# VH-VL binders against q67xv2r213to389: the designs that were tried, part 3

Target 1, 177 residues: q67xv2r213to389
Amino acid sequence: NMEQLAKTLTSLYNIYDANRKPDYIYENEAEFRSLYVLLHLNPSSGVMGEPLSLWFRKLTFALVKSKEICFVRNLLRLYRMGNYKNFLSRTASEATYLQYCISEHHIREMRLVAVQYINNVCYKLQPYPLLRLSQNLKMKELDVESLCHECGLETCTDPDGFTVLPVKQSTFRSPED

## First folded at step 1 (VH-VL)

Design n3 (framework fv_nisevokitug)
Fold by ESMFold2-Fast, scan of step 1:
Structure n3 (fold): chain C 177 residues (1-177), chain A 121 residues (1-121), chain B 108 residues (1-108)
Amino acid sequence: as target 1 above (177 residues)
Amino acid sequence: QVQLVQSGAEVKKPGSSVKVSCKASGGTFSSYAISWVRQAPGQGLEWMGGIIPIFGTANYAQKFQGRVTITADESTSTAYMELSSLRSEDTAVYYCARDSEYYFGDSFDYWGQGTLVTVSS
Amino acid sequence: SYELTQPPSVSVAPGQTARITCGANNIGSKSVHWYQQKAGQAPVLVVSDDSDRPSGIPERISGSNSGNTATLTISRVEAGDEADYYCQVWDSSSDHVVFGTGTKVTVL
């Protein structure tokens, strides 16, 4: 579980610090430290740990400038802004395998934010094409349809034969994760 | 299935060195610490030291400091234990064992079959 | 140096309960692991983290750890339980793995 992983990573960080040599740089340290940020993106996730603002202050300058840490700092910003399009795009193109696996919960969370935005907030009152949603969420069209139904939303077929999501449905509800 | 396979038995003369290998299969080698534990005839288990492959760092029991060297080759998923300046009291079965975590101090969930090292003149 | 003391031997009749103790100052604050070693074989982990059983280990084998004594309990003893048993901890002060002196369990 993610709470146990967070504790394990903290133990690993302590081992890095305890075994630090002045001229030795562990190849995977930046990546493993970046996982802490991914585990703590949502302060309501229940994963215990030091607040990210204080955690970042303890990193060395070299770690702060690393590719892995820069990536997760940018993801944190996008996550806090609710910028699901850029969050999903950057994760798909820039994440390492481990970063992607740890971020799977947040990917799902961003996809739910997208469906909620399109149904509740989007200014257009016209049905939203599932093909467009599929492209934006990086999902297969059938999986997007399942996600919409999981959120309490109905889909239908337009006059041209395409599957669409009628917007402004009052039945929207975020599914349990 | 995780398996640790050790090199075969050796007979050595006093003052020489021995190097025992431990090849891991079935799991991610770099994700776990590997320790070496010996057992002299009629005696108990004695921890010699271990290595964390991802760090390349080894830790040794005080009794073996300066005589033992533990290394790992991630490309072949093999850990090694070299004991120098052999004495007759070094006659023992030498085991490699995997820590169930990537660091030292958890349980040893998998053990090699053991390698008998006999030191005789 | 931190030392784990075990009784050298325990004799038990089939169907009875064997109790193997592992004594050390404040051992209850440490995680204790137990290994079974049959003649000519490598040790096998039978209890981890004081009381957890690895998959495949019978429910008859259990562990506890409190104060200055950790205990491995083997209930309804069978002939196949005859072996040497070792407790083990990690001593944070020395950064060393410490094994107990070992207990030979004989089923008579």
Scores: ipSAE 0.000, ipTM 0.441, lowest interface PAE 21.1, mean pLDDT 83

Design n4 (framework fv_nisevokitug)
Fold by ESMFold2-Fast, scan of step 1:
Structure n4 (fold): chain C 177 residues (1-177), chain A 121 residues (1-121), chain B 108 residues (1-108)
Amino acid sequence: as target 1 above (177 residues)
Amino acid sequence: QVQLVQSGAEVKKPGSSVKVSCKASGGTFSSYAISWVRQAPGQGLEWMGGIIPIFGTANYAQKFQGRVTITADESTSTAYMELSSLRSEDTAVYYCARGPDYEWLDYFDYWGQGTLVTVSS
Amino acid sequence: SYELTQPPSVSVAPGQTARITCGANNIGSKSVHWYQQKAGQAPVLVVSDDSDRPSGIPERISGSNSGNTATLTISRVEAGDEADYYCQVWDSSSDHYVFGTGTKVTVL
């Protein structure tokens, strides 16, 4: 349960704070603190906690500049902007195992944002190649096709044998709605 | 609208020190880091260090550790960079820039106009 | 130390496309930012986080980043695009912000 994880992490943070030394970072501290950001990327999530702006203010400069915290600060920015391409690329290449596990829900959210954007907002009216979508979403092509179908969208095969997504389909529906 | 306004050009002798100021207007001064980046004539950009005013702690590039001191005065929304033991190779335009911040910025979004520091005998 | 290598210069005719590369080992795992610096002026952020455009920056300017190369692309080049361009990342191993060697773009 994500709420229980959040409570456990808060208890751990209290232990770090009670034993704080100026400019010192305990082993794994940056990683465990980064999990807080990932748990609170979506304000609509069921996880309660302090707003991220107030939470960041409690971190030392050394923690703010750590690899793990910089990674999740970048992810937060990309998430808020709806930049699914960079969000998914960064998560795939930079996340630790624990960061990736917590990010799985947000990865799915970003993939759904991508499918919706391509179908509804993409200004070109030509069918979108599933191979390109596979590359951008960091998924196997068959899994991308399944995701499109979950969203109420049809795929087809072009004259060259490639699977494509016809855009501007009115049948789009988020599977999580 | 965020603006960073720096102090005027300085001419210094080798071995002396220089203190450049950067006054911020617009935005929230304490929430964003102020960094210092220099550029020697005809050369590229080099990060020297920065300070996040809300924490009061500065961080410095290894090359400048021991020679540079970065401070901030939140009451006047002004950041300072003091470089000591000046050498001729310290002749450069010194820029202040906003960033990185403590939440998500790891880039420099607003820059001061630059301050030319000339070190000559 | 981590270094970002750029070609020293790129020459392009008006209306054509300029591509400026920024090379480093596994740079695709980092967020790359790009700055434009015109003669006698301070740098201006033109691309943040690999591909995002700050408000006021023309849509002709775009960025990408994967593997060992980040690229800044300026399409339909205009005389006003003539400047020095710098890529930039934060590097945890050296604990500092690294700028590329810079590329002078000349519009012929």
Scores: ipSAE 0.000, ipTM 0.466, lowest interface PAE 16.5, mean pLDDT 83

Design n5 (framework fv_nisevokitug)
Fold by ESMFold2-Fast, scan of step 1:
Structure n5 (fold): chain C 177 residues (1-177), chain A 120 residues (1-120), chain B 108 residues (1-108)
Amino acid sequence: as target 1 above (177 residues)
Amino acid sequence: QVQLVQSGAEVKKPGSSVKVSCKASGGTFSDYAISWVRQAPGQGLEWMGGIIPIFGTANYAQKFQGRVTITADESTSTAYMELSSLRSEDTAVYYCAREYYEGSYDFDYWGQGTLVTVSS
Amino acid sequence: SYELTQPPSVSVAPGQTARITCGANNIGSKSVHWYQQKAGQAPVLVVSDDSDRPSGIPERISGSNSGNTATLTISRVEAGDEADYYCQVWDSYSDHVVFGTGTKVTVL
């Protein structure tokens, strides 16, 4: 589980800190430390740990400037802003395998935010194409259709044979509710 | 636009310490790191260290480790460089310089420089 | 310690091309930045990340970086290009910024 993973990572961090050599970064240290940020993206999560603001202050200059830490720092900002499009795009293109696996639940959360936004915000007064949503959410079209149905939304086929999402459906419900 | 404004020239005695300030105007420390670079008369540029204010993390060149302290006050957008145990060889112009903290130390803006003279 | 070596001086006639080299082992794998410093002034960033020009820097100034040598090229040299030029990299191993030894460009 996530709580056990968080405890294991904290133990690993203590080993890094205890064996710190001047101007030395252990292999994969930046990646493993970045996982802490991903585990604590949602402050309402049950994962125990130090607040991110205090946690960042413990990192060395080299770790702060590492690509792995910069990546998760940017994801944190995007997550807090509800910028699902850039969150999902950057995760798909820049995340390591481990970062992606740890962030899987947040990826799902951002996809749900996207579906809610598209449905509740007026979109051109016309149904939203599922192909476009597939591209924006980084999902296969059939998986997007399943996600829409999980949210209580109906899809249909337009006159040209494309699957579309009628917007402003009052039946929207988050699966997490 | 962005300007880094440094404190005025200082004349110090050997063994004393000096603290130089660098204030950002028209900009912020939120997405930036501030480095300190010195230049002795007729010599080249020498990096002393830097700080990323939002993380409170500072890094120092090995030559200055133990003698230099770099700090920042985010509320006033001011960075400081304090050099202790001054020697005549520390006579130099001290510059602060800015870069995006995600960058590769490409210093896009520099302060005007502060001349520190160490003499008895 | 990682060291960047530059020629101490380069003399060039107006309208000609000046080339300033910055040498180090495998420098082509690093991002090289270049600064221009005129007498009594602070340095100015003229090339970022090997070849990118900051806004306001003339097209006559360009950079390249491959193998063991990075090069700053100033074409159609003008009197106003007379200055000291410094290359610079970040050494990730030491987490240390390294400046080149500097090159004085004289336009005669």
Scores: ipSAE 0.000, ipTM 0.534, lowest interface PAE 11.2, mean pLDDT 84

Design n6 (framework fv_nisevokitug)
Fold by ESMFold2-Fast, scan of step 1:
Structure n6 (fold): chain C 177 residues (1-177), chain A 122 residues (1-122), chain B 108 residues (1-108)
Amino acid sequence: as target 1 above (177 residues)
Amino acid sequence: QVQLVQSGAEVKKPGSSVKVSCKASGGTFSSYAISWVRQAPGQGLEWMGGIIPIFGTANYAQKFQGRVTITADESTSTAYMELSSLRSEDTAVYYCARSPEYDYWGEGFDYWGQGTLVTVSS
Amino acid sequence: SYELTQPPSVSVAPGQTARITCGANNIGSKSVHWYQQKAGQAPVLVVSDDSDRPSGIPERISGSNSGNTATLTISRVEAGDEADYYCQVWDSSSDHVVFGTGTKVTVL
């Protein structure tokens, strides 16, 4: 589970800290430390650990300035704001392979936030094209359609032959509930 | 309400130094990073450096390394920027600017000081 | 040295749309922030993280960022939109905050 991964990473961090040199960053250290942020992105998660505000205070300035830590600091902020578009876009373009794998659950969470927002708020009874949703969610159009159906939302075909989500016609229901 | 209030205008001779202050009121000083940005007359914005009080460290743009010192006093919620070996081309308005939590580049600079004009003339 | 290039000036009539570009190699991989600066005043953050609008900023102001170009769009332009506009990123390779060259928007 993710709890076991968190414990393994903590052991690795102890090794880094025991061998700390001023302004020195070990190979892959910034990436492995960034995984802690991703595991604790949701404060309600079951993963045990120090709160992120206290954890960040223990990082050297060189680590804080690293591209891997800067990426996850930005991602944390986007997550807190509910900015699903930039969260998904940045993760697709900037995440390392390991960062992407660890963030998979949060990627799904942000996609659900996006579908709920678009159906309930975004287009004020205007149909929303699934092709556009596909681009924004970084998913294939068929997978987006499946996600919409999984959330209790019906899709239809517009007069031009495109698949659309008729916003506010169906009640969003989280598949995680 | 958050405000950044800077010290007043200065006129300096070439070769001297200037120290500009930026006092934060409202909000929690140590939770934010403070950057210093200057603007020469009719020119664009130029980042000089910043400090993250909770990490106790400052970072400087390469152009100013060795001439600029940025410090913060958490007890008075005041950040300082000292620029030494002044030249006429250092004539500019100097701004302090706040960025959210943990970095000096985060989601952008959400609050700015009113600016301090520093004139360097012979 | 990472540089953000903006057009020096943009002229627009009231009610029309102004578009201000910010160009740099692979800028779409970076978070772009936009500032409005009126004569004699400090800059004001008008767009954060490519497209987020700070509280109090009108919905007429929006941003986008993709590939090699970030764009600030001001729709239904008003006289009060006349100002200098700057884009800004953090460049991880140099560990520097980088501002664009600035664009003067004139409402005629």
Scores: ipSAE 0.000, ipTM 0.509, lowest interface PAE 12.9, mean pLDDT 83

Design n8 (framework fv_nisevokitug)
Fold by ESMFold2-Fast, scan of step 1:
Structure n8 (fold): chain C 177 residues (1-177), chain A 125 residues (1-125), chain B 108 residues (1-108)
Amino acid sequence: as target 1 above (177 residues)
Amino acid sequence: QVQLVQSGAEVKKPGSSVKVSCKASGGTFSSYAISWVRQAPGQGLEWMGGIIPIFGTANYAQKFQGRVTITADESTSTAYMELSSLRSEDTAVYYCARVGEYYDFSTGEYYFDYWGQGTLVTVSS
Amino acid sequence: SYELTQPPSVSVAPGQTARITCGANNIGSKSVHWYQQKAGQAPVLVVSDDSDRPSGIPERISGSNSGNTATLTISRVEAGDEADYYCQVWDSSSDHVVFGTGTKVTVL
């Protein structure tokens, strides 16, 4: 119900803007404003709104330098770069409860992107260890194995007893397709 | 705990071939790729290629295509690098190294966590 | 072809801080790894993925990577830090491991 959340936040922003005072930030305003960035990380998501570049220009300096807005500015950069490792690490360590809840959709998206990149893009030398995927995706190893299977990929056990993901499998499919 | 042990130094004539071995200890051999990196005297490090023992497949740097063959024997936990048509420019220390992480597009974690001691190959007449 | 440029040498007194730079266009978008090589020895990984320290590597060794420059920092330098240092990235466009030109650190 992202559309309903977006409408509620827009109403709240209108109240903040109507009562704007120079150098004043309302309680929780930086956090609620940061949620706009999280809802619009993917411009193709279908959630309507102003482009982020124009939206940021309307923020006061006090809001721009706030902890919550700085966090989502960094997260936007990492998202656009496809840097899933740092995206997932920063979200785990720095997000507020509300930011994390909204980010869960993007966390899943980044994890799916990671599995796709590992399988399709950069295979040269080795099958990918599930233990390392677990560490990079911030998931339990069994959950990573389930995610790989959801994506149509097989896992296997190497001769040393470790679970690995054979890459370049043609069976990859997004579970959201 | 993890150890890579290479074969001894060799002196070869131009036009001959050399085969260097790299024996891995423990269970790491099958789970990780083994790469070969060389270093000519006074020069930097140069990647040649690697092999995935689990799959038995090798991958080579374009510069060495046709001259280098990398193989592995899982039963002995040993990787081999054979370089043919040797020239004086091939005089170098040849290292085997374990790829610690698979390179992926987003993280870029393609590094060498353990190295063999190196094998000096001298090509002269 | 992607090239990693390092200063040829860095001289530092014991107890001081050595900084070794690795320069390339947009290197901050790549993961940089660092190796220490002492005379007659194989390289040893000292920093992986920009700033991660492998088990057994002292806390006084750290890394950073931003924009066009990655930096290896060695604090409270000891005689045993004297070595050649190489930065390294994976260049997906050439499918090559790319090593830096190397920096000789001398502790005087």
Scores: ipSAE 0.000, ipTM 0.466, lowest interface PAE 14.6, mean pLDDT 81

Design n9 (framework fv_nisevokitug)
Fold by ESMFold2-Fast, scan of step 1:
Structure n9 (fold): chain C 177 residues (1-177), chain A 120 residues (1-120), chain B 108 residues (1-108)
Amino acid sequence: as target 1 above (177 residues)
Amino acid sequence: QVQLVQSGAEVKKPGSSVKVSCKASGGTFSDYAISWVRQAPGQGLEWMGGIIPIFGTANYAQKFQGRVTITADESTSTAYMELSSLRSEDTAVYYCARDHYDYWTEFDYWGQGTLVTVSS
Amino acid sequence: SYELTQPPSVSVAPGQTARITCGANNIGSKSVHWYQQKAGQAPVLVVSDDSDRPSGIPERISGSNSGNTATLTISRVEAGDEADYYCQVWDSSSDHYVFGTGTKVTVL
């Protein structure tokens, strides 16, 4: 349960703060504090907490400059802008195991944004190769095909035997609805 | 290590046609699209059109429809841009650029450019 | 027709920050790419997808895109940054690539 995780993290933060030394960062502190940002990326989450803008102001300079906090600050920006390509790419290359696990729901959200954008935006009126989508969404091709079908989209096979997604299908629907 | 190499400069008379080539190396030619962009002396960049080699599908800017033809030969990894009914205002450097046939819309690699001069 | 407007020129001193704007209605909903073109050379991609830096591009070069304005920011400007800069988008309504009018950056 994410709510329980948030409460556990808050208790941990209190221990860090009670034992604070000037410019000292405890082992794994930056990583555990970064999880707070990931839990609060989506304002619609059921996880209670203070707004991220206020939360960041309470971090020490050393924490703000840490690799883990810088990563989640950038991820927050990409998430808010709907930049799914960079969100997925950076998460795959930079996230720790714990950061990845916590961000899994947001990874799914960004993948759905990508499928919707591909289908609803008028690209070059060409079928989109699933192999390309697989690479960009960091998924196996069969999983991407399954995702497209969950979104109400049909896939087909081109003359060379490759699976492609026809764009501008009117049947698109979000599986989260 | 992707490289796009274009054919050499051309001098043409008004009313003639010119065909510029762009040979791709160092990447998978069939996985990408090729766009053509021109630049008149002292002026900005202007997109002319592009082709997706694996589909043989070309798309042209409205200004050039009817005068430009873009083709590709997958066996030689070469794209071509032919512009007909040349006018003096067609004097420009013509670039080929690697494009994507999906939602990525940046041109990540460019050819060196081909100067086409149209004069009587 | 969808058009991207840039200031024709920007002058900046070494070590200062240059900002190049690219304006269009609701450009914040599009992916904006930026190219650097030095005299006599082909354009080079310096920013993709609003703010992503291709490999080899210095951290001093960054981008942003919101509302009706995309911005290319060059911090701690060096003489080597002197070039023409172009923004570019894909206009899905017309199925066309659109380039900005270009900005000449002069390092004094």
Scores: ipSAE 0.000, ipTM 0.467, lowest interface PAE 17.4, mean pLDDT 83

Design v1 (framework fv_rilvegostomig_arm2)
Fold by ESMFold2-Fast, scan of step 1:
Structure v1 (fold): chain C 177 residues (1-177), chain A 123 residues (1-123), chain B 110 residues (1-110)
Amino acid sequence: as target 1 above (177 residues)
Amino acid sequence: QVQLVESGGGVVQPGRSLRLSCAASGFTFSSYGMHWVRQAPGKGLEWVAVISYDGSNKYYADSVKGRFTISRDNSKNTLYLQMNSLRAEDTAVYYCARDLYEFWSDYYGMDVWGQGTTVTVSS
Amino acid sequence: QSVLTQPPSASGTPGQRVTISCSGSSSNIGSNYVNWYQQLPGTAPKLLIYSNNQRPSGVPDRFSGSQSGTSASLAISGLQSEDEADYFCAAWDDSLSGYVLGGGTQLTVL
């Protein structure tokens, strides 16, 4: 449960704060604190916590400048702007293992939005190659095909042997509904 | 062939309005964020505004906030800039430019630029 | 006036290596990707470098970018006469919620 993880992390943060030394960062503190941002990217997620704007103000200068906190601050900006392509790209190349694991449900949400957008709006007159979707969503082609099928979207093979999504031929249905 | 063509520039008196258009061709316009950038005679580039691929997010330079409105019509592959309460310092060549990445606006770069349209605010 | 600081001019001779600096802050270069634009006299700007150090197709490898902390640099190796142009650095600024550019550097090939 993500809510229980959030409560556990908050308890850990309280221990860090109670034992605070000026400009001192405990081992793994920056990484564990970065997880708070990832858990609270979507304010509607139901995960309890302090608003991110107030939470950031409580961080020491050393934490604000840490690699882990800078990374998640950039991810938050990309998420808020709807820049899912760059969010997915940066997460694939820069996230720690724990940061990636916590981000997994947001990544899935973004991939579902992208598949819906492509089917309904993008490439109005031409089938969309799954290879291109694989590259943009940072997934294996087989996993992209599986995701499309989970969304009720039919895929087919073009004359050259490539798997394509025939956009606007099927109605998108969210597997989360 | 990817192309952006601006139009709507001209000479206008201070305090009046002008609407610029940017016609896009050769790419899926609805997948990209779009920017307006201006350049005063003999001066450097000044970013003006950006709009997301779906029109839901807009950002403006402080110098134009409250006076200029960026909009788009994805069915017509056209970007617009409505300029109200024009001032002499708005005199510039106005470029439209495509955001660097498709599907989502990232606001980190402009890979395709139009040739610009000239706006002169004078009596 | 410009949020990012560049030298107003730079010069070199053919074959020389020239570097153009760009200084910003934590809210722009320190947290976001840097782009470089080239503007030849009388023409629209062209994207030269994106994502700090990446080159678009068609840009020669003698152009390179780098970023460290709140500063960035554009390096031009094997300088040629056709490189005579204005060069602008740019980045998104989190505090302004907008894209910011440097004042431009006029490069003269002597």
Scores: ipSAE 0.012, ipTM 0.534, lowest interface PAE 9.0, mean pLDDT 84

Design v10 (framework fv_rilvegostomig_arm2)
Fold by ESMFold2-Fast, scan of step 1:
Parts: C-alpha cells; structure tokens; sequence
Structure v10 (fold): chain C 177 residues (1-177), chain A 122 residues (1-122), chain B 110 residues (1-110)
C-alpha cells in the first residue's frame, strides 16, 4: 500500500525534524526522504502530498547535496521527459534497495514507453533485436519477449539466430488498458 | 553463399523508363532493408533509395523523388527500382545493397551486387 | 544540405599510417553511425567499417574508425599496396531522411 507507506514516511520525517541536534547524524534520512519523490513521480497516483517543487525547497543544503536526493531529482527529470533509457540505466546502477522497490511501478511504466516508442515511433529498416531491447530495459531477454507479447507484439528469430521484434507490424496495446 | 545480382540495365533515351531488378540468394531476404546506390562514370557513390524489410517504409534521395519507385517481392527474393522520366544525369552503374540496422540506427550496407549499367543518351 | 566532405586524395608509403577525414553535420554524423566503404578499381564497394569503429569479418585490424562530434576518421596502419582504392564515408541523415555519402578519397600507395 503506497498510501500507508506515505503516511509512515511523513511520521518519520516529523521525528527527524523534532529531534534535530547540531552534531546528530540521522541514519538513512536522505534515503527515506528520497522515497517521497518516488511516491509522487506520477501526478495521477493515489498518493497525496505537497507539490514536488515546494517539497524540494524545504530540504536542507546537506540533503540537497546527498547522493540519494540527487539521484531522485535526476530520475524525476528523466521520468517527465520520457527518457526511458537513462531512467532505467540509472535506476539499475544507482538505486538503493528501497528506492528500487518503491520505483517498481515507474520502472514498468518506462519499459512500456520504450516498447511503444521502438515499435511505433523509432524508424526501423529491419527488425529490432530483443538483445538490444534487453540491454535498454535492464531485463532478461526472455522477460522482454514476454513483455512484447503482453503488449500485443509478435517476435520472431532472424537469420543470425537473434530474437527480434518486427517493428510497425503489430499495434501496440498497453497491458494497463 | 550470400549473393545479390542486378539486371535490367541498358541504353535508353531521355524521358523514357527502365526497371531494374536485384535477385537475392543465400540469406533470408525478408529480414533485411534493401538499398539502391548509383555511381556515375568517374564519380563517387550516390545513395538512391531504401525499402524496409517488409516494404512498408520507403525513402528516396531528393534527386529521384517523384521519378523513381523502389519495391520488393519477398516471395521471389527480388528488389526492384522503377525509373521514370530518365535524365542524362541518371547515367550510372546501379548497385543493389543489403542494409544492416542495429540499436535503432542504420549501420551500413554489408553485401553489394556487381552493378548494372544504365546509360541515358539521345 | 548534408553532403559529407572528404579530401579528394591521400597517399602514403608501405608500412606507414594514413588517416582519411570525413566531415558532416549534426543531422548525419552528429546523430547516426558512420560507415566506411572501400572500392578497388573496377569492383563493387565493400563494407570496411560500420557503427563508427567496428570491423566486419575478414577486414584486417590495421583498419580502424573513429568519430567525434560531426566528424569521423578512417585510419590505415601498416599501409600495403593492396590498400590502393577509393574510400567513402557514409551516414544516415535525419533531416534528409536518407543515407548520405562523402565524395570519396583516392588513396595512392607510393
């Protein structure tokens, strides 16, 4: 439950703020605060909170410069731009365990954006190799093949032995529809 | 063995039409985009047209748009170039070439035919 | 207009290194992979380099490619007499929706 998690994090934030001391170190504070951004990446989500622009402005300088907050600030930019390649690459290499768990649904959203773009918008003179799509989506090739099939897209094997997506031959259908 | 063989070249008068064919063998023709590239006597290479693996997408050099039509018949492993309203500057050796596409970008023509000569003269 | 620019000629002696340049724009070399083709006198072109710097099977490792910004280069090390040929750079051009080639460089082995 994301709404319940949001409430729990808010309670934790209040505890951090209430117990501030000049030389006290709040373990994992930057990580837990970064989860707020991940919960509010999609304005259409069921999780309610203050706008991210206002939320960021309330952070201390130390928090703004933290690895965890810098990561989610970049992730928000990439998410809003629909930059699926960098979003998925950075999440795979830089996310903490908790950040990854919370962003799971957004990772799926970006993977669907990628499959739709490659099939519909990206120009192709020949079929797109699933091995390359696997690299871009940070998934195993078999899982990419399953995702393509979920989206109503057929795959085949090319003469070099690679599994490929014959782009623009099938109509993309979101599994979320 | 992978092979492309062009045919249909010849001598034609300006304003007339000619159709070139390219017979493919030794590979799965329907999995590759195909190109036509020409070379005028003593000049460099000029790209003419490309057709996607399934025939759904076609692109042309500005110099031939509206006059040339690229097409393919995957059941016959054959690529075609219909050349209408021929001009003296269309005189060239016409090569058929197999395209390679990887990582969302076109990365080259890895197999070429020996070419067929088209001479447009009065 | 996105015609790729190459020097019309280049020369070297056996065993030396020769570099052939290729200049384009953001719509071609700046955004797409560069290919190099070798054409021996009286023959069809042959793919020499693809994806900026990759060699097809059968191309000797003394041939290498590089790309930076809107320019590319072909380097031939340990030059041999059989390398005497015309060399063409090429790339897809997004603004023209087509493949563009350089004018070619005639390499003479002295």
Amino acid sequence: as target 1 above (177 residues)
Amino acid sequence: QVQLVESGGGVVQPGRSLRLSCAASGFTFSSYGMHWVRQAPGKGLEWVAVISYDGSNKYYADSVKGRFTISRDNSKNTLYLQMNSLRAEDTAVYYCARGRYFSGKYYGMDVWGQGTTVTVSS
Amino acid sequence: QSVLTQPPSASGTPGQRVTISCSGSSSNIGSNYVNWYQQLPGTAPKLLIYSNNQRPSGVPDRFSGSQSGTSASLAISGLQSEDEADYFCAAWDDSLSGYVLGGGTQLTVL
Scores: ipSAE 0.006, ipTM 0.508, lowest interface PAE 9.4, mean pLDDT 84

